# Ledger of designs, part 30: VH-VL binders against q9m1h8

Target 1, 233 residues: q9m1h8
Amino acid sequence: MEETMAEEGCCENVESTFDDGTNCISKTEDTGGIESKRFYLARTTAFEMLRDRGYEVNEAELSLTLSEFRSVFGEKPELERLRICVPLRSDPKKKILVVFMGTEPITVKSVRALHIQISNNVGLHAMILVLQSKMNHFAQKALTTFPFTVETFPIEDLLVNITKHIQQPKIEILNKEEKEQLLRKHALEDKQLPYLQEKDSFVRYYGLKKKQVVKITYSKEPVGDFVTYRCII
Below, E stands for the ipSAE of ESMFold2; O stands for the ipSAE of OpenDDE; V2 stands for 0.75 times the mean of E and O plus 0.25 times the DockQ between their complexes.

## First folded at step 12 (VH-VL; framework fv_ecleralimab)

Design J3 (at its last look DockQ between E and O 0.32; V2 from the best seeds 0.58)
Fold by OpenDDE, look of step 12:
Structure J3 (fold): chain C 233 residues (1-233), chain A 120 residues (1-120), chain B 107 residues (1-107)
Amino acid sequence: as target 1 above (233 residues)
Amino acid sequence: EVQLVESGGGLVKPGGSLRLSCAASGFTFSNAWMHWVRQAPGKGLEWVGRIKSKTEGGTTDYAAPVKGRFTISRDDSKNTLYLQMNSLKTEDTAVYYCARDEEYWYFDYWGQGTLVTVSS
Amino acid sequence: SYELTQPLSVSVALGQTARITCSGDNIGSKYVHWYQQKPGQAPVLVIYDDSDRPSGIPERFSGSNSGNTATLTISRAQAGDEADYYCQVWDSSSDYVFGGGTKLTVL
């Protein structure tokens, strides 16, 4: 009676602990500490974004630590003090304003109040609203009354700079000449380039507009760099 | 407000030369691509040539009919575009417009034009 | 060279819809721009990038582009719409190309 020892193959369930490096911001930070940290992160990302859009940004603002931020703005920052106003490097007469909105619902009244507050600002050619609440359709429509382009970002979209993700491609914006040369070189029409939608996170980060062309470089080890071009639609 | 004002048009004999100017205001001229477009009497619009911004190389391109005879230049310090026309022909008779190309390959602002008449 | 073809003239009754065509080889792969020119005046951009309107241009003006034909549509035609209309494209071989122009008459 040969006892056939059934080798129970221990299928070691390799629990691939996908360490989702979602740094769970531990809930234990004091509510004031969380708010100040959110504004710090969003403001830092906003400066990085503005730099990458070609605005003149002070490096001191980019290197500011959370501790220094709290020292300057406190644990409950006044929203007006958080505002960023910087000139375009290529045209110092053109300025962009970043406005941090409160947690209250954004209404037409809120937008109009903001419009009145900024009406005396000379040289504004663009504005970014950092939102902590949803904007209704009427408030969105009211943004079209500004004499310049207004972009909106949920604050959550600015808590992490998407361009710093290791797996993110390098994006370079072509100027008009470079675009023209690209099209000529490849005998392409303007609409024959692969598209990138305006709602894309990178498009929004870089503030890209319709018909702009981006050079996207993907780095994949060990294969090397892959370059593609996309036109914003 | 964006303004373009052409000047320098007039009567010239065949083989003669003329220099047109376009004074620009209301925008950052140095960043704009600038064009000349002409319209013969009772005819359509014809692109003459362009000059790119200095930051994008400042190069010039010309339509075949004017190539080698016309030269476009700019003085960014004066916000002025120029068209030097040499070896003028009767076929060059037209209203000459300066136009801005701020975005991608269309003319968003035009001057009122200046008339060039080439006649014996 | 790249060429754009427009009808010489189009007539429309007051309050009706005018359509002006611009034909070119594979024009749908290009962006088309439209200009209005009234007698003795400079051209004015009325449509850019096939269908976009500059500030100050009435919503009555619209554009479309597909295949080999771009179309400027002027709804609820007004007497003030009587003008010459030109389509324009950029071409990699021909640079900036205009159509021959279309005279719109409002009846």
Scores: ipSAE 0.766, ipTM 0.953, lowest interface PAE 0.6, mean pLDDT 91
Fold by ESMFold2, look of step 12:
Structure J3 (fold): chain C 233 residues (1-233), chain A 120 residues (1-120), chain B 107 residues (1-107)
Amino acid sequence: as target 1 above (233 residues)
Amino acid sequence: EVQLVESGGGLVKPGGSLRLSCAASGFTFSNAWMHWVRQAPGKGLEWVGRIKSKTEGGTTDYAAPVKGRFTISRDDSKNTLYLQMNSLKTEDTAVYYCARDEEYWYFDYWGQGTLVTVSS
Amino acid sequence: SYELTQPLSVSVALGQTARITCSGDNIGSKYVHWYQQKPGQAPVLVIYDDSDRPSGIPERFSGSNSGNTATLTISRAQAGDEADYYCQVWDSSSDYVFGGGTKLTVL
């Protein structure tokens, strides 16, 4: 009777070797389950996005609360358990896989390891990688060797669903000293921060200049705050 | 017009001390990070250290060869940057430049430099 | 400690294009700045943030930066361009780092 494969059954043959252990500017500091909040937000948005793309998504996944998420996955979720695998409603034999990547840098070796891990999944016609780290050019090139479409989304692009939940983020402008401390703390170079365009509405409102950094705090009930940093370009 | 004028250079024996000054004009000195950069005769440029603006804590950082021997300070009321050099060595012989770092981590204005010669 | 490497010297014929390189590990992740120093004078900023020119620097000065190499390009070289040229970056571990300098000779 069931037209679609269960989420659990689809992902049972898939494993990720990416564990969290690297400090990264895109990762919030872990003081009380902040890691689980980031994954919860991104995963919820991913389900909404998949539904809007025509995939069979259980309404329970769309309504999952942070507390329920933490009861199932814990405060530091295992990345492989977070994967989403759902069939296309118009053709249930075609499935899409969503993989949550860790904070470690993504290299050609990482991409090829993922390729091997999922090589036995039958019916995969598309994949989405949710990134917490930058992919170098060679890693991006390696994605083209997959026999199906692979998309990438930085996790911060999935923390809110702008189509349904319009949030007013808090904007704080870092001075030069604060920017330097941020880069040193994370062992990052200037160009390794995510960018905001000079033409962006927040940039124009505050009169921000190239190379300034903004701290953006997003709020979403019931999860609380999430922080990211962007450099003006 | 932005101007930076160094003074206080001269001949000093190894182990001696010397204090350099940099008089600034034509800009809001208190907003700028100020640096010392040196150049040994016939050699390249070498960063010595910096002092941040007061509004950003006014803290200092130094290159390893001078750490513990050199002290950078500023007097915003006089628009003046200072470099106190102690325990001088012959390898400290160089022209010392005062440089402004008002934006992100490059030197848009330089003084003409002052020569420090450390010789027995 | 982060290091930048420049050729010791570069020669260019009058009116031709000079290219001065600055090499460093993953220098493309950093912004590169260039200074011109004529004999007996202080350095002068000619390029900042890889490719931007300060006011008063002619358009024939340009810059690029990718991978492990940044390049200062001086088109239509003039006798007055004869000078030493230094590249510089900020590095999160090594702070302010200069290249060793390149002597440009205009023939």
Scores: ipSAE 0.566, ipTM 0.863, lowest interface PAE 1.6, mean pLDDT 84
ESMFold2 (binder alone), look of step 12: mean pLDDT 95; pTM 0.966

Design J4 (at its last look DockQ between E and O 0.64; V2 from the best seeds 0.66)
Fold by OpenDDE, look of step 12:
Structure J4 (fold): chain C 233 residues (1-233), chain A 120 residues (1-120), chain B 107 residues (1-107)
Amino acid sequence: as target 1 above (233 residues)
Amino acid sequence: EVQLVESGGGLVKPGGSLRLSCAASGFTFSNAWMNWVRQAPGKGLEWVGRIKSKTEGGTTDYAAPVKGRFTISRDDSKNTLYLQMNSLKTEDTAVYYCARDYEYWYFDYWGQGTLVTVSS
Amino acid sequence: SYELTQPLSVSVALGQTARITCSGDNIGSKYVHWYQQKPGQAPVLVIYDDSDRPSGIPERFSGSNSGNTATLTISRAQAGDEADYYCQVWDSSSDYVFGGGTKLTVL
């Protein structure tokens, strides 16, 4: 009767003392620093967007560093000082206004107040509202009371310029002649072009309108360039 | 406000010539494609021809019935569109309208028209 | 050449809905535009791009386009709507093409 000594394998519980040195980096998030950085990024992207839309933009605004921005506007910028008003290169009488909204809910009252505030601006043909809060349906309806087109952008959409993404195709906007030639060349009707929706981020960035055609060039190494055309719907 | 005002209509004999003008105001004329459309008495609308903007080549196109006889031109410094009509025929009798194609291939503004009568 | 066909005339009772058709081969693949012309006046754009209204055009005017037929609809017809109506398209081979026009009578 051989007593098979069951060797109780001492599983030494190596209590790995994970020293949870979770250094609570007290996120003293310098809230001011974050806010100023957001406005800097959004404003820079807005200038780039306006440039790409054919507006006259000062290169100094495009090259402004965060440090310089903070030197000019402070850590808590006044929203009115952040406003951009630039003329269209093709028609200097036409100006676009970019307005940065606060974090407060956007109401009909706030839209009306803005309308009154900008009423003295001559030559405004478009406005962009940079939003930090959601706009309700009534406030959206109130935007239609402006005598010019109003576009809205969540500030988050302007924190990064979508056109600078390495994987983004090159987009070129066709003029009327180029569109006509394209359609004639391929014996296409206007609605036979592949579509791009107005809500598309590129469409919004470039401010493209219905029936405009864009040339999209995809570069893929080593295959080369692929070109497609899309019509805005 | 956008305005188009045609002038130069009148009575002309077959084989004669006439020059119409369209004075444009209220918009950047140089950027617009401009058209002539005509309407014979008691008939429908008929496209005559167009001229594109200078920035887009300034080329002209004509309807088949007027090709080789009519010439469209523009003076952007005067905001004026022209239609030179040569070798006029009785079937060219119509009200001639100046029309703007500012977007894509429709006429958003029209003049009041000018009457051209070709009669012996 | 590309051609557009319209009825010569349409009648509608006051306050009723008028429908004016414009037929063309594969017209649904084109954008259709509509013009109103009153006697002795220049044409006025009332619908563009099938269904869009210019500023100042009443909501009573609407447009649709599918297949081989575009339609201008005038709801709650008024005496002032009595006019000639023309459809128009752009064609790659024929350039600007008008329909023959439709006389709308309001009864």
Scores: ipSAE 0.790, ipTM 0.955, lowest interface PAE 0.6, mean pLDDT 91
Fold by ESMFold2, look of step 12:
Structure J4 (fold): chain C 233 residues (1-233), chain A 120 residues (1-120), chain B 107 residues (1-107)
Amino acid sequence: as target 1 above (233 residues)
Amino acid sequence: EVQLVESGGGLVKPGGSLRLSCAASGFTFSNAWMNWVRQAPGKGLEWVGRIKSKTEGGTTDYAAPVKGRFTISRDDSKNTLYLQMNSLKTEDTAVYYCARDYEYWYFDYWGQGTLVTVSS
Amino acid sequence: SYELTQPLSVSVALGQTARITCSGDNIGSKYVHWYQQKPGQAPVLVIYDDSDRPSGIPERFSGSNSGNTATLTISRAQAGDEADYYCQVWDSSSDYVFGGGTKLTVL
């Protein structure tokens, strides 16, 4: 029902540059280098993010060089080949899918097509969309039809990993049992923990959900470490 | 779909024993917190006890009236929750429900219940 | 031990708004959950986390919680809403605690 028609035109189609039509090509040879580097950086950050969220990620993906990336995916990577699907370490039946979206506007038809494409992927419990274009209001609402939470990240937000700074605090995400024991130990009720907003970049990086608790350990010399707990709201 | 089905209820004399079962389907049972809640005829809901997932320690906690007499266990290979009820009293007469604690400390799905009658 | 108090019964005319209260010391520091139970049936979750609805629960069910009182509100009451309603919390000292239940009668 949805159809995309390719545009034809030697000088207007800049995807074809084979040294045979320099007058028809407006881009320099380094154009593919910029595009592939952006995908490489974003994809590497995505793998680091998934590992830090507790997914099983191959170390080779984390240490992949730009040259190695380009040898596998080319300088103008095909987006479907960039997808990441990895299982949760604690429950390998649960998988997360990362999809790199194109530059075309994202519409209800685009979201519906994506839903159909992934319907055979058994065990998906979460999805991340890496965006290069604006998602309209109706497309955003269509994402709620998925049987799991869908997160979106503009590709620009993934070009650097925000957790790689000097003096990073130690982060531990509490499971439900650990949260319960924390509350009992201090005679606290659920709403009495200090809050951390869902929009916080740290919360988005780890994909934390409402009512989850993080333990944050700050290291300070010579006084030593101190610990705080924050609940997502 | 999430489904919980209790069985094993019946008539028993005071001092006797029964074992209730709850067959679970439609969710990852091994990571779920499972509960027993009871309701005496014409009365309100009363929490009985809970067993946590094995990955979170598999520990049990009980309401005071049943501590030392009731034991909750689970068999994750069979997706089954159990309640062993010993030294039964007439006050234990109730419909027993199994209930899932899915998110944070509320019961999103309940079984149909099984009746336990303790009478001489 | 932590206790929750509900009125024994509440009556509402068909099409009107019913309010069922659940009282407890500092209940506003806890998340309150509500269950509907029809005769001979298992309880069904209708509100969780004070005010959120599970899928399949109509928007005319709503909830609020502040101070010492949580309230379940049922607007445009229908005959099918006639049931017993229970509030429930988790408490750090008492674990899961239910209110005594409220019988809603739709006239």
Scores: ipSAE 0.541, ipTM 0.854, lowest interface PAE 1.9, mean pLDDT 86
ESMFold2 (binder alone), look of step 12: mean pLDDT 95; pTM 0.964

Design J5 (at its last look DockQ between E and O 0.71; V2 from the best seeds 0.67)
Fold by OpenDDE, look of step 12:
Structure J5 (fold): chain C 233 residues (1-233), chain A 120 residues (1-120), chain B 107 residues (1-107)
Amino acid sequence: as target 1 above (233 residues)
Amino acid sequence: EVQLVESGGGLVKPGGSLRLSCAASGFTFSNAWMHWVRQAPGKGLEWVGRIKSKTEGGTTDYAAPVKGRFTISRDDSKNTLYLQMNSLKTEDTAVYYCARDYEYWYFDYWGQGTLVTVSS
Amino acid sequence: SYELTQPLSVSVALGQTARITCSGDNIGSKYVHWYQQKPGQAPVLVIYDDSERPSGIPERFSGSNSGNTATLTISRAQAGDEADYYCQVWDSSSDYVFGGGTKLTVL
């Protein structure tokens, strides 16, 4: 009956005092750097969007680097300097204005102030507001007082151009003739086309309107190209 | 403001010819599809034909009753739509309206019309 | 050919609601447009795309379209609403088609 004394090896818990000198590197988040980058991305995407909508855009604005942007506008850009005003290629008398809003809540007062500020702009037929804050219902209603169409984009929606995503289909907007021919070719009624909602990101990017038809081409290797048509509703 | 003004209506004998004009203003005429619609006295509206924009082919379509007799044309430099009517019949007696189809297949603006009377 | 059928006449008392129908095969799959025509005047677009109002058209005018029938509704009818009303569609085979028109009388 050999009592094998199980030597309880006292595993001395060497409390390694990891002096977590977590140097709180106060990342002084270069808040200025982040802000300027956001505006750079949003403004670039806005120019791309306007180009794709058929507006006359200077190629230099599309090729602007972040460094160049910061050299021109600084790390804390003045919002008024960020504004874009470009003519429609098909009608140079028609201009669109892009306005970058601040981080402050957008009120009816803010919208009215903007309305007064832009009232002297001749030939404005559309406006895009780039928002950094939520717009309340009253402010949204106040946008209807403009004599032209006003679109709103959260700045987050413009930080990345949705059309540059590798998996994005090619979108082509049909003209009225092409739409008519499509319907006739397939003996379709106008409401029998598959729908795409106005709130869709592509619809908003391209500024598509109700009853417009888009040709969507999906390229999938090795299957090839798949084409579908959708009507905006 | 969009305006359409028809002219050229009048009295013509059966088998005769008449040319109507529609002067357009207040919009980019060259981009619009333009139509003729007629209304016989005390009757309903009847589509006569259309001409598409030049950028969309500038093609014309006609209602069956006028096909081969009527010709629609446009002069974008003059902002003017035309309806050439040949081999006129008594049944062609109507007020003829020019109308704009700016969006999709409805008439958002109309002229005041011009009366064409075909009588012996 | 595609055809649209309207009643010849509709009567409405002042301040009441008028309904004018436009019937066509599968008209609900089409967009319907409505025109008002007063005596001696040109037609005026009052509803487009079933239910949309042009600028300057009172909110009293509304439209609906489903199945085989589109309806123009005129609420709170006024004496000035007395007119002929025409529905219109586009058809892939018949192009632009008008209804026969409805005379609205305000009593």
Scores: ipSAE 0.782, ipTM 0.955, lowest interface PAE 0.6, mean pLDDT 91
Fold by ESMFold2, look of step 12:
Structure J5 (fold): chain C 233 residues (1-233), chain A 120 residues (1-120), chain B 107 residues (1-107)
Amino acid sequence: as target 1 above (233 residues)
Amino acid sequence: EVQLVESGGGLVKPGGSLRLSCAASGFTFSNAWMHWVRQAPGKGLEWVGRIKSKTEGGTTDYAAPVKGRFTISRDDSKNTLYLQMNSLKTEDTAVYYCARDYEYWYFDYWGQGTLVTVSS
Amino acid sequence: SYELTQPLSVSVALGQTARITCSGDNIGSKYVHWYQQKPGQAPVLVIYDDSERPSGIPERFSGSNSGNTATLTISRAQAGDEADYYCQVWDSSSDYVFGGGTKLTVL
């Protein structure tokens, strides 16, 4: 007769009932609780990221608590139920899909299976894969067979939202005409703007592409705003 | 898949006018900047002008030799680019190409060209 | 007005490496694009953004750009590479600028 529960500090008892209503009654390995917490954190960050990228995100998803998440999805959530599909605010016919992958290695077979599963999703223009395991080179190349952009994020990168900082700057992405006018106004050539690397966590969070320019506005009180421009490389 | 097809070239006397068309297919025409580039017989490529997408202002700009004489327009409902050429000179004799400027300021697709001959 | 200079002609032996230059003041601060034009045909983009290759262009085409010179390199030259080659940039003051073109002859 042995009961252990390392995470909650329960005493070790054989399974029984007591009249006082308090006891440690079962040995559990709370890997489901760890899994649900990781999915909750990553899924919440994904919703925040999609909102910040301009997608229409239900505010209830942004404020969902861990307890509420577990009541809906359980301690070992079914991955397909965790998927997020939301429309772009500026063009509601364009949608992005977020898929939570399992712990098995990601192979070409896994990518093909995913392709088949989503083949009927009308209006899908982008996809994000949340990874729990390595994706080999062949699997990465297989992602290029999708008719839209596919990004990958290790789940560990989504457990904390990197944009939660006290002085978060305002971010505006320039279109092609705005980039041209910026360069003309300052008599600059294309490569003379300060850079942000494509691998930068900030760039990846906003889904920025090479050669795009972002306008970054820092608000300082009582000093007025200051503005800088960065080009993705 | 992307296709650009020019038409409207021909023989015209100096001082005359001609209107070229470029029919586009295989892409979202309204999002692209569109250009005219010309090539005199036996000579190199010369930029003529461009029109931006309407969502980015729809403005035009022209090379100095044609400014004031040529007008670029677009009809997004017909996926068609136009070049109106007025006060034509013998120096305007060239094959005229339409070209797509989709990303950042290079021409990824070209039409077959249409020949304009200006002679007296 | 910004200007680009190319040699009028370049010759290369079959199977050898051809290099076509495009010179301009501080051209390394700009992205250089290259077009191939065969007789009676429209230009075709072969290199963009200095060194990037469009889909369908063989890997033996490559490009570089630094300082005042950009270079288009064609390794293992084939008879089918015989054509005119043009470089092009965007310039903040002069807009779209083409080089004068280079005739590549494969011997």
Scores: ipSAE 0.532, ipTM 0.858, lowest interface PAE 1.9, mean pLDDT 86
ESMFold2 (binder alone), look of step 12: mean pLDDT 95; pTM 0.958

